# VHH binders against FYVE and coiled-coil domain-containing protein 1 (FYCO1), part 13

Target 1, 130 residues: FYVE and coiled-coil domain-containing protein 1 (FYCO1), of Homo sapiens (Human) (q9bqs8r1337to1466)
Amino acid sequence: EICLLKSGELMIKVPLTVDEIASFGEGSRELFVRSSTYSLIPITVAEAGLTISWVFSSDPKSISFSVVFQEAEDTPLDQCKVLIPTTRCNSHKENIQGQLKVRTPGIYMLIFDNTFSRFVSKKVFYHLTV
Short names: E, the ipSAE of ESMFold2; O, the ipSAE of OpenDDE; V2, 0.75 times the mean of E and O plus 0.25 times the DockQ between their complexes.

## First folded at step 5 (VHH)

Design d06 (framework vhh_8k46_1)
Fold by ESMFold2-Fast, scan of step 5:
Structure d06 (fold): chain B 130 residues (1-130), chain A 126 residues (1-126)
Amino acid sequence: as target 1 above (130 residues)
Amino acid sequence: AVQLQASGGGFVQPGGSLRLSCAASGFTFSDYAMGWFRQAPGKEREFVSAISGSGGYTYYADSVKGRFTISRDNSKNTVYLQMNSLRAEDTATYYCAADSYGYSLETYDSYEYDYWGQGTQVTVSS
């Protein structure tokens, strides 16, 4: 089976602004990703120059992760620029960390992809900084 | 340290039998599901069979159902694969793997296994 970026069903979307991420404080938020679905976090960035950083883990099994750039809210997923291709992460064994410097204002979508999973729903624990 | 040592491979004729063993150390064996995978030359690694930590649930690939039997002995930290009615198509290196999610729900996906052994070669030929 091949898992593509938009295969499967969207379960949940959590839109965030830079100001909302700055107010996160410490600790993790949670995001549920059912078997055969994906969930995403669109981060709206008004000005270039900041760095979006993430750390996440998942329970009980792995999750696939990608980052795409969406020029406008109505831009279809298949027309978004892929910044980080979908990668299967050992997020159930270790914290997965990454960062991306914002070069262009727009929407940066963090995608947690569980479409490869037929039987196991995951809870993603994530923390974001800007 | 975690170790998985597979053994019992060898050369057999079609229709023959072999029993593979995988001895585990370095983790609480009964909490882990155990699986067997195989890889033939030039082919992708494929799922063969899995058993839950308790031994209450077993899974088999369609190609081996009715011919192979997986079992475990938690007192010996060992998982077994009894292979009967062997065919030329069963020729492969066989790997054992351990999955910390002991219920075997996603154990047929090789990405979900935490630990892997080095493998044991099985050759079925006349």
Scores: ipSAE 0.027, ipTM 0.399, lowest interface PAE 5.1, mean pLDDT 86

Design e01 (framework vhh_brivekimig_d4)
Fold by ESMFold2-Fast, scan of step 5:
Structure e01 (fold): chain B 130 residues (1-130), chain A 122 residues (1-122)
Amino acid sequence: as target 1 above (130 residues)
Amino acid sequence: EVQLVESGGGVVQPGGSLRLSCAASGFTFSSYAMSWVRQAPGKGPEWVSSISWSGGSTLYADSVKGRFTISRDNSKNTLYLQMNSLRPEDTALYYCAKDYRWESLDYGMDVSSQGTLVTVSS
């Protein structure tokens, strides 16, 4: 095993395209979020007008969630526009659902934030639609 | 059981080219993003490149942009890395890694234990 992750650092993710999300079908995906870190799902949108919808849950405990808009791939995370502020979710007790209408082409990042948790890593089960 | 087998490494002169292959089995290859990671002698692992499950998106480390091209053939369950304009600094053991969808490149990876050795020297 190798570990390149530094605690609190933004992790590199391969961006999803709209076509790739449309190919999800009805199955759920899994995302591992280590204690004291966060994970993000970047969604690249070329055109305005679509709606990004999500449903997620987590195990064994809560996760925090936010959505930011990144104008370009090299835009620092702290300079991204906050669309949904970081919110602690009872995602271990219920499915958390949301949607966002795309107004501007660019990168929409769904952030699953576990930095508040020193010892408990979480699995996030999620489903995306466009 | 996830299995990844790298090949294509060798000794090449500076400015030369090599094409690495990674044969994948034991999982639905077309459903996962894939990455190349390298480890130079005496150094820690360095991420090189990633490709989305469909091949629609690619990412490269700044050190290899414009010289390396990642690609995949989902019908053959094979990942490729075309390396052009090789430099002595590219000398490393190269591994392919299965990324969980939308997980960090530095954990959740299943990295091959063997890798393929690339040596760039005169």
Scores: ipSAE 0.000, ipTM 0.153, lowest interface PAE 14.3, mean pLDDT 74

Design e02 (framework vhh_brivekimig_d4)
Fold by ESMFold2-Fast, scan of step 5:
Structure e02 (fold): chain B 130 residues (1-130), chain A 122 residues (1-122)
Amino acid sequence: as target 1 above (130 residues)
Amino acid sequence: EVQLVESGGGVVQPGGSLRLSCAASGFTFSSYAMSWVRQAPGKGPEWVSSISWSGGRTLYADSVKGRFTISRDNSKNTLYLQMNSLRPEDTALYYCAKEYSWDSSDYGMDVSSQGTLVTVSS
């Protein structure tokens, strides 16, 4: 259960495929996460066995991050399987790195959660590899 | 240049109601969360309420929950605070505030220097 997201607005959904991530190249992508909102990067994975890796930072302050597994596109967020629980990251002071091995085909959602912030919008700089 | 102009303050008896307005200019109003902040005589600023950019989410300080309602009209670039069941402890100068931004030209929570005075007395 992802209780924090139930209290926030979805701002942006950036759907990606494994092939798109494989062609990311050098450099980072930008994701704007307004105060009191959260943004999603749903990654559709057709085959088990790969590892999704991420590196991100944020400006000017911290962002919360989580990863959930969505079995089907119509599965509500609060019914998705939590793979990495929501954690406030010092992403404004250091690069946050992580990885997850795909065991089951489906949709892996990377969640950048700014719902705790009443006044501070963030720009998230992220890079993904598979 | 961000400009926020508050109005609607006045003197009211305990249990009365007032509606505050904030006219915004100099930025894309519909893109930012907005808040009401108050400062009572001799006290520091206290956050009162916030509303998301779309109006889809609102937040309230425990001291005003159930009595105050924040709203916005993005077509008019105006923020509102409907204050009901007013108490003497609600006496303060009320400011509207624009959300903090990652942009270097929009640093911090922008508040009006003028404010609008609300006095609740019998």
Scores: ipSAE 0.005, ipTM 0.249, lowest interface PAE 9.8, mean pLDDT 82

Design e03 (framework vhh_brivekimig_d4)
Fold by ESMFold2-Fast, scan of step 5:
Structure e03 (fold): chain B 130 residues (1-130), chain A 122 residues (1-122)
Amino acid sequence: as target 1 above (130 residues)
Amino acid sequence: EVQLVESGGGVVQPGGSLRLSCAASGFTFSSYAMSWVRQAPGKGPEWVSSISWSGGSTLYADSVKGRFTISRDNSKNTLYLQMNSLRPEDTALYYCAKESRYFDYSSEFDYSSQGTLVTVSS
């Protein structure tokens, strides 16, 4: 399955706030990532000093993961700072854990990248803490 | 803001060749991976090939591997697809696509841009 958007059009998901993440209970949330696509979770952070932590797994196979920083919602993608380069994870065999110390207020985007997979869509089970 | 304009399609006989181009503007072309995607009449879209931001890494669908070559010229903000040994099965509208860091998994398929039509027929 391949999804295409109009040329020049970007689909932006509403960012999660720190308060929303802090109100998450234990347990995972589910994200569907189609074959040949990627999905992102934007987190808006107003104050420096907190730590964003994540745990995720995927089914049935691996997913690639990256983290990008966007200074404001209208900041062009080509001006975003790559904090964690795209990395293929054995997320189908183990829980992948990570943390990032927020040094600059802005939007942190957690990217689940399935563009390397032409035929296999994945479910990503994730939990976020701040 | 992001603009992608495909060109180079046409009608060719089986075994022929075509070179597609995609002129990009409105973003820093050299910072993004680029892809070619095609859609045959009455079928869903099929990923064809991708190239990394630097051009140092390329990927191909098994159906086109060995026949198609993806390349880019970052100085001209242009993506290319060299198609050799064309087959009737390659008949499709071809679209270029920029990697999207805002792609929502819930998106419906959109017919997107006009694309460039490739018809392989004798």
Scores: ipSAE 0.000, ipTM 0.192, lowest interface PAE 10.6, mean pLDDT 76

Design e04 (framework vhh_brivekimig_d4)
Fold by ESMFold2-Fast, scan of step 5:
Formats: C-alpha cells, structure tokens, sequence
Structure e04 (fold): chain B 130 residues (1-130), chain A 122 residues (1-122)
C-alpha cells in the first residue's frame, strides 16, 4: 500500500555539502513547514574558513529560526551546540538575512520552527550561499 | 509521471542479508536525494536511510547504523539498500522515497509506491 508521510513527521534531511549548495544557482528554494512542526537543513562543512549565508522569507505568517552545530550525524537536537538561539522572525514582512563563519568542520543545521503555530503551515523561501 | 518500483524483499532468517532495489522513472533521478522508509505491522512509518543526489552524503537511523548501506547508481536510475545482520524487528514494508525538499513539500519526503515486504523470521 502507498505510504504518504506527513510533513513534519520526519525532521531529518540528508546533509547538503558545500559543493551542492554552490551548484544551486540563483533564485529561491521552497520549503513547506507544517503547523506544529519544524524543518531542518543540515549542511556538512569539511573545511573551516567558509561563511554560510542565508536569506529567507515566509508566507503567510512568521517563522522562528535557529542554527545549531551537530557534533555527529546522530546527535539529538537537544544535545547540539546552539550557535543562533531560536528567534521569531517577521519573515512574512521582510527578508531575513544572516551569516555564520565556519570555525569548526562539522554539521551545521538551519532550523525553521513552526511549533508555535497550531493551524497555519508556512512556505519558507530561502537562498543559501557559501 | 513519477514512478518508484521497489523489489528485493522476501523471507529471511535472523542474521541473514537482503538487498533492496528501487527503480525510478519520470524525473531526473540524479538531481534528487533519495530515502528508504519502512512501516512495521501496527506501527507508523520510520525513516531508515537517505543519500544525497551525488551519493556523496549518507545518513542512517540509529536502529540500522552499521548494518545497512544505502547506495545509488545514477546511470541506471536505481537506489539500493544492502541489509546485513537482519533482526526480527526489521520486519516491515520498505518504501523508497524521492526527496522533494526543493519543490515546496515539507521535509522533502514523497513516498508514492507499493513497497517491498521484508520478513525476518526464524
């Protein structure tokens, strides 16, 4: 029987490499974040010295954003090092921009958090640069 | 039309091995990350493993780490799951899934197939 996974039931994504991000080209990618869930974009960085940059917006309402460092691929979220604490963004009114200088090789996770929202799912439009 | 066809399931004794295959068509296979998801009788879906579009990155659930290996052949549009040291708790219907994270679907999971049954029984 055909199995349909609900958005937000699996919060694990395969890590993106720096080369994969560099190959994305111009324009925004879309990410759907269901009500009462969060979504993760893990980025594997092999070399220190790079800057990860992001810009995002959301529709129809705000989204919360954070960045954590994952020591190993199986490290639980609550054991990851918080680099940017969870903050509610006016991403539905303006583009939210940020950057992080990579000082330690490892897995960096961008978290789009919609757990505060019981009824409103969001589309996040984002662009990543390395 | 996106089509995913799983095969390779069967009945095996504990400690045995099976290799699952997923034949993909209707999309540019080499441009998408792929995953294996399973559903055991009476339980919800469980993510098993994922592989990036190039095969350069892999990720495994703790329950299968060290026993299962995900791989892909982009020239054949085929995804594989090598399952070693199988346990009764690995008994499930196994599905392959296209990661649609870049197309506006949440978490990038698109599971649309009949699956292949794996039974581990002594």
Amino acid sequence: as target 1 above (130 residues)
Amino acid sequence: EVQLVESGGGVVQPGGSLRLSCAASGFTFSSYAMSWVRQAPGKGPEWVSSISWSGGSTLYADSVKGRFTISRDNSKNTLYLQMNSLRPEDTALYYCAKDTRWEGLDYGMDVSSQGTLVTVSS
Scores: ipSAE 0.000, ipTM 0.206, lowest interface PAE 11.5, mean pLDDT 77

Design e05 (framework vhh_brivekimig_d4)
Fold by ESMFold2-Fast, scan of step 5:
Structure e05 (fold): chain B 130 residues (1-130), chain A 122 residues (1-122)
Amino acid sequence: as target 1 above (130 residues)
Amino acid sequence: EVQLVESGGGVVQPGGSLRLSCAASGFTFSSYAMSWVRQAPGKGPEWVSSISRSGGSTLYADSVKGRFTISRDNSKNTLYLQMNSLRPEDTALYYCAKDYKWELSDYGMDVSSQGTLVTVSS
């Protein structure tokens, strides 16, 4: 009903394919999420049956996280199917782990949401597996 | 009414030191986490450091780690920021802020309206 991320500014998109995630390698990548913004990792999946797994942490404070399904590249965020609702994570104190089994081909967006934070920008350290 | 009064700002050369103070009143100081926030000329506000209610835990922005030390004296209702090895990019108005709770300090801190000016120039 209410639009996800109705307020706040998109800072960055990091589009990834399943093949790119399969070759992610060891370690984590960094994603900067400025105060009052959010960032997206759209994952394009052509085949059902695989599982997308993630591990992330943030510095220096918490980040909110959600996962939505976008049926087409031009589908607005507020019309995407919510798979994991926005949750404030203690990602600055522990690694946040999760996974999702792909049942339908399409675009799976991992959303790192810092719109709640007026003053504190975060670095998100993430690792993806498929 | 929450009142926060900063002091200790000034002009210093690169490599110098300053100690900021924030006198708090209008609330039970020892019951809240406290933070320092700064705003450089022409920039948006940025968080600098936070300290837990007891003083046992501290957090720092990457840009100030190893150079700044946050501390508090609950018996005097005072928050401090010791700033060492100052750099030109540390030039800003510095504000203290009351945090409702450690994890929610990101959302709607009670930030002082006064601030204290720190200028680092040769």
Scores: ipSAE 0.048, ipTM 0.482, lowest interface PAE 4.9, mean pLDDT 85

Design e06 (framework vhh_brivekimig_d4; at its last look DockQ between E and O 0.03; V2 from the best seeds 0.00; counts 0 for: pae E 10.0 > 2, grease 26.2 > 24.2, placed apart)
Fold by ESMFold2, look of step 6:
Structure e06 (fold): chain B 130 residues (1-130), chain A 121 residues (1-121)
Amino acid sequence: as target 1 above (130 residues)
Amino acid sequence: EVQLVESGGGVVQPGGSLRLSCAASGFTFSNYAMSWVRQAPGKGPEWVSSISWSGGSTLYADSVKGRFTISRDNSKNTLYLQMNSLRPEDTALYYCAKEVSYWDSYGMDVSSQGTLVTVSS
């Protein structure tokens, strides 16, 4: 399906390798997402068969979450595949967890989307495993 | 307290080169991915490049791909941006950012003042 990411709304890309996720350690890392922006975690996966799992929460309010597959870094925006459509999560009230199995090598982008919020910035606490 | 200090900006002609540095303190630098973000006059912030904890993965905005190179030296707690083939549209205030960043008004990281890059003939 059509990917609706806009470059003018991007705050930060935080790339992680599979090795870094495998050695994530205990606890959460933090990602700040300013109001009216999104931030994303691209995970480059060289081979199928992995399962990427996440747990996140946000403060002070909710954040939207999606997962998009990009076959290669040069893939045009309209050729990216939406794996999890943008969903506004009650992440400020509970931990949000999920997973996906990597079927195709490429870039799996976890998107923390705060574009719906005009005034409230969010801090996302996340933990990833493979 | 987290501190990020950018340097290496200046005035350069189109086609020229600059190397930006970002000195980090107040956190374990090697545990965090780092990014460069720029803000041109009259425009919002634009992500430029990111690098993973170890330096094993890098990403670039399409507008700078092939011209800019992000790197890091974890032994010196320093992030770099090598900017080649500079164009007038690269003129901006350049900031480095830790994985999580705050502005003072909106919770962004205020330990960074940025370094100004001006590309003009």
Scores: ipSAE 0.006, ipTM 0.387, lowest interface PAE 10.0, mean pLDDT 81
Fold by OpenDDE, look of step 6:
Structure e06 (fold): chain B 130 residues (1-130), chain A 121 residues (1-121)
Amino acid sequence: as target 1 above (130 residues)
Amino acid sequence: EVQLVESGGGVVQPGGSLRLSCAASGFTFSNYAMSWVRQAPGKGPEWVSSISWSGGSTLYADSVKGRFTISRDNSKNTLYLQMNSLRPEDTALYYCAKEVSYWDSYGMDVSSQGTLVTVSS
């Protein structure tokens, strides 16, 4: 299923740099995603060749996850290049992990989409590596 | 500590109206959807209505649709339930709950003692 975010409200944007991610340590960070909303983690990457890796879980229930490439900060989300289409993840039952290799400099946007959940907000516990 | 305190219950005749309130504290109220549930004597809990965090989305049980209106004031950390055209079968203990799913029991663990609504001639 290939779909972009076309509905819902942006909950929070948590911008991260490569250096910040490199300093994450071993602990997971927490991201709150309101019901009927989505949250973004834009990662600005200046150099090609890096690998961005992620591991996340959610509570309660599932979360939808997507990765898009935003060439410029002013590019609307629905016009960004989809790298990983929105996928419903049972991240409350198991950790979800993945990675991408940075081909071009730009903003790599991790999208945690809870727009499908009308009345249940989610916490996403995520760890990133570069 | 999460606290939810219901008020506004009472005794009314059939066809009457009541407005319930739920004062929330101990959490960021505006981050969470809220629900009303009720429990009639001798019956299990029944979901009544839910409202999204922003108030932009509402949902009602068929039994109360068209008669009850759920609303919220995030600036006051308060949830409301306007109940019109009350019926004897609406008699129940009403409580509010944070992020209650009407499909499962998750989130219903956050509730208070409720407020009693009695509809009787």
Scores: ipSAE 0.054, ipTM 0.488, lowest interface PAE 3.1, mean pLDDT 88
Fold by ESMFold2-Fast, scan of step 5:
Structure e06 (fold): chain B 130 residues (1-130), chain A 121 residues (1-121)
Amino acid sequence: as target 1 above (130 residues)
Amino acid sequence: EVQLVESGGGVVQPGGSLRLSCAASGFTFSNYAMSWVRQAPGKGPEWVSSISWSGGSTLYADSVKGRFTISRDNSKNTLYLQMNSLRPEDTALYYCAKEVSYWDSYGMDVSSQGTLVTVSS
């Protein structure tokens, strides 16, 4: 399955390196996901063998989550590989945890999808480890 | 309250340079990714560049890659955009934003007045 995000659309991303995740520290960072939109966290990984782990919650309601793989920065979004399909999470009631073993160098995009919600913006609290 | 104050815009000739600044207050600046967005006369908003919370990762729109450099100083709560080799098509109002989302057809929600950059013929 390929990524359903359109290429050529204006998107605002929170880019991260493995070194930034390694220095993430304690606690959570905040990501605002406006109603009817989605947000991306592209993580650039140079070497295979790492495990990317995440924990997140959202307020006031649920958020949908997916993970896609982009081989290089110039790879079109519609050619990205879906690693974790879009799933609506009870992230407003509990912490959602996951992890992924990096087998191929490239860009791993964490997607917080709020397109199903026309009127309710969400704040996502997330923590990442490598 | 959250406040973002852009400055550094002006009139410059093609090939010139400008450095934009965004002074942030009312929130923990170092906890957020920051972006520059521009809106040219009669056009919709265009994302220009983003920087991670520590400054270790940056992204650029294809139209500015190699000419613009985004940076931040977390000790001063300030975001910068160094603009080199300016072109007439770079003429726009430039906005500083802490928003991280897809831009819809209604435009991004920015909390500031922006700073005007005019590249004169």
Scores: ipSAE 0.216, ipTM 0.553, lowest interface PAE 4.1, mean pLDDT 80
ESMFold2 (binder alone), look of step 6: mean pLDDT 79; pTM 0.791

Design e07 (framework vhh_brivekimig_d4)
Fold by ESMFold2-Fast, scan of step 5:
Structure e07 (fold): chain B 130 residues (1-130), chain A 122 residues (1-122)
Amino acid sequence: as target 1 above (130 residues)
Amino acid sequence: EVQLVESGGGVVQPGGSLRLSCAASGFTFSSYAMSWVRQAPGKGPEWVSSISYSGSSTLYADSVKGRFTISRDNSKNTLYLQMNSLRPEDTALYYCARDYSWESGDYYFDYSSQGTLVTVSS
């Protein structure tokens, strides 16, 4: 019921709808995550039953990844539900794939966390499907 | 004791070039990956480039790809950064860093607090 993001500065927020994801072409999109910051992709889902899938990599080194559920846009971050806890990924060596079935309408935040890295900014290459 | 001494900084106009050098001592230079890290006025440190222990692999921050070239001379225990097409946003103190973590999920740097100042202005 209660979630906490790691201490750090939000750099970029890229809001997406299910329709926008459904219209993604082939290839990856880019997201910059500066050292000591995190960036996030809030995906607004109006109805249950679909599956959100992701694949990502990072350059030049690893990124930490998590997924949290936010019931509404005005729900405080410390009241979000952690669906996937923050995990350090070898995303610089391989593509990281995952998926999640939507049980509840709301906002699903994909978090790319670089707060552990004092010196190294990363570019995240990501592709999403629904 | 590990020592890294940077040099080669200066004032240059936009579009100009500078070559930085780092003289290393106190450790087996050829056994470590090396990196350049910079810190702009009022900003946190930013990784710029890394080179493997043999010099066969290099990595660059997106902001400097195609403009900067990292190289090393293991016989002289010296690291270099050739900086071309310099921009005002490249203005920073540049630090040479020993990298303990080339193969790990992120870089850990041991660097000098001295640095060498690069100022890009017209």
Scores: ipSAE 0.019, ipTM 0.438, lowest interface PAE 5.4, mean pLDDT 86

Design e08 (framework vhh_brivekimig_d4)
Fold by ESMFold2-Fast, scan of step 5:
Structure e08 (fold): chain B 130 residues (1-130), chain A 122 residues (1-122)
Amino acid sequence: as target 1 above (130 residues)
Amino acid sequence: EVQLVESGGGVVQPGGSLRLSCAASGFTFSEYAMSWVRQAPGKGPEWVSSISWSGGSTLYADSVKGRFTISRDNSKNTLYLQMNSLRPEDTALYYCAKDYEWEYTDYGMDVSSQGTLVTVSS
């Protein structure tokens, strides 16, 4: 249902295509999430049937994670369908892994939520596969 | 590398005021929350105050609330602590810190090793 990030501030948006994720290679990319903000990775998927997989960690403390479905680029966050509800992860102590089978073409947004943290910024190290 | 340089400490009488400064370099100051942490003689470290990256949110320890004001100037990469109504128990080395947890569980993340000494004595 509704994405509950209304009181947070967007810091970074990193749009990715399936082709770019297929070319990700080994290793991880970095995403900075300032205190009291959230960052997101919109993944545009044209065809159903693939599986989006992720692995991430954070430094120095935990980060909250969610996945929402955005029907079109102009769809407001509060109208996106929640696929994986916001969960605080011990991503500073272990790698957090997950996957999602794409049933519907559209935009799948991975959300790294640091709005609960008022004074600690996080660096998220993530790796994506399709 | 992260560099934090504190200044503004000194000797004042009870009831006096001091303004501390922290000059930051080696990172994008405007993207990080900043904190002040102090260590009194013979005691462990105590968190004093924190300010968000934009300056829009501040937190204070109960012992200093209403007397101290934390502020920042992102255009000058400088953090400030205005200390009013100083008490003998405020005597401590004051440190500037980057990314300090607002809950007092970890003393220092990028805390300056030098600090600035504040002595409140009659």
Scores: ipSAE 0.013, ipTM 0.368, lowest interface PAE 7.3, mean pLDDT 83

## First folded at step 6 (VHH; from a28 with S30D; framework vhh_8k46_1)

Design a28b (at its last look DockQ between E and O 0.59; V2 from the best seeds 0.00; counts 0 for: pae E 10.4 > 2)
Fold by OpenDDE, look of step 6:
Structure a28b (fold): chain B 130 residues (1-130), chain A 121 residues (1-121)
Amino acid sequence: as target 1 above (130 residues)
Amino acid sequence: AVQLQASGGGFVQPGGSLRLSCAASGFTFDDYGMGWFRQAPGKEREFVSAISWSGGSTYYADSVKGRFTISRDNSKNTVYLQMNSLRAEDTATYYCAKDFEYYSPEEYDYWGQGTQVTVSS
C-alpha cells in the first residue's frame, strides 16, 4: 500500500532547479526537520531524460523519505503521483542513496518526513546530482 | 554548548506538589522536544514525560498520568513539570532532557544536572 503524508505540518520548502543542483559541488546541504513535521525539496525539471540522484543521512535517528511527482505547483500533495512511497530510513546508520529517471517534465518533490517522531527533530544532510 | 538547568526539587509530604523547571540554553529551544527523566536510588533511569517542540503533543509514563503535567514556555526557553499528588515512589533525581523520544535512554541527546525530589512523611 502506498502511503502519503497522513498528518503533520510542512516545515520548510526548499525549491531547487536543475542548474542549482548541478552547482552543488561536493558538499552536503543541511535540512532541519522538526518533530511532527515534514520538509520538501521540490525540483523543477523542464526536460525529460535527466536522472536525479540523492544521498542523505539523518541525525539523530531515522527519517522517512518519499518522492512524488507534482504536475503543477498548485497540485495538492495528496494528489501528486507517488514515485517512491514513504519509507522509514535508517539514515542515521548509513547513507541512503537513490535515483530516478525523469520521464515527464514537472516538479519532482523529495519529501523528508519526520511526522512519525513526536519529540525528536532531525537534521538531514543531503547531496543531489542531476 | 547545550546547557540544561533543572530546579524546583525539594522535600514534600505525600499528596504534596512540586513544580520543576528546566532552563535551556545553547540551542534553538523551540526546535526540539523536551522531557523529564527520573532515577531513584538503585533503579534505572526512567522516562517521566515529554513535550513536543510546539507543546502540541505530550506524553506521560503510566505511573505519573493524571498527576504530572509537562509544559513549556518557548519564550523563556523553559520546560516545566508540575507534579501533583506526589507519592513516595516519586522520590528520585529528576533530569531534564533534550530531544526526548519514548522510554529509551538512547533516544536522548542531552540531559542536565538533576534536581532531587523527596517525598516522605
Scores: ipSAE 0.483, ipTM 0.767, lowest interface PAE 0.9, mean pLDDT 91
Fold by ESMFold2, look of step 6:
Structure a28b (fold): chain B 130 residues (1-130), chain A 121 residues (1-121)
Amino acid sequence: as target 1 above (130 residues)
Amino acid sequence: AVQLQASGGGFVQPGGSLRLSCAASGFTFDDYGMGWFRQAPGKEREFVSAISWSGGSTYYADSVKGRFTISRDNSKNTVYLQMNSLRAEDTATYYCAKDFEYYSPEEYDYWGQGTQVTVSS
């Protein structure tokens, strides 16, 4: 199920555009996710046809990851589409990579979910490309 | 550097109470869960209690459940352990910990020196 509709506290929202991802730079960026919270990267895409790719790792332990599509900012949360269901990733042991092809303009939210962890906060190191 | 200073230990008779405190510095206290562990001479360190970053969730070892209460004051960067109905088996050095689920030799000092609790008749 979609964590935005069910439970958890939002910590950080890092909105990015396609142009900002195109000029991402060479290294990874850092996203801190406190225990019992989630953080997300909304990517606003104006036209179909591109591919969004990601690589991430976490420290010191695992984090859960999902991708949700929101047609517009005022779209009710119940109407968002789950593109990648929530999966706990062994991101502390290996880089996690994936991609999706944009078929519909809108907001593609990458969700880093630490709501399952009651006591351990995580640092997520991520790199995005288009 | 991370510093954890536990205090409030002492000598008590069985059935007595003590309140331990742990003052923390060198990190953003509000971002981390905290815990209490204990170690008797010749024994392994064992889990006692833990509290989430906000204080909304608490956990206890079965041996202390109902007798001990963990709490925190994020405005004072301090975690507490209220220990009631103390027994001889509670005798140990008590340590507070940051990220207690993550052990690393290079971060050993995250436990501090601890505070001694001695329960004897």
Scores: ipSAE 0.006, ipTM 0.293, lowest interface PAE 10.4, mean pLDDT 82
ESMFold2 (binder alone), look of step 6: mean pLDDT 77; pTM 0.775

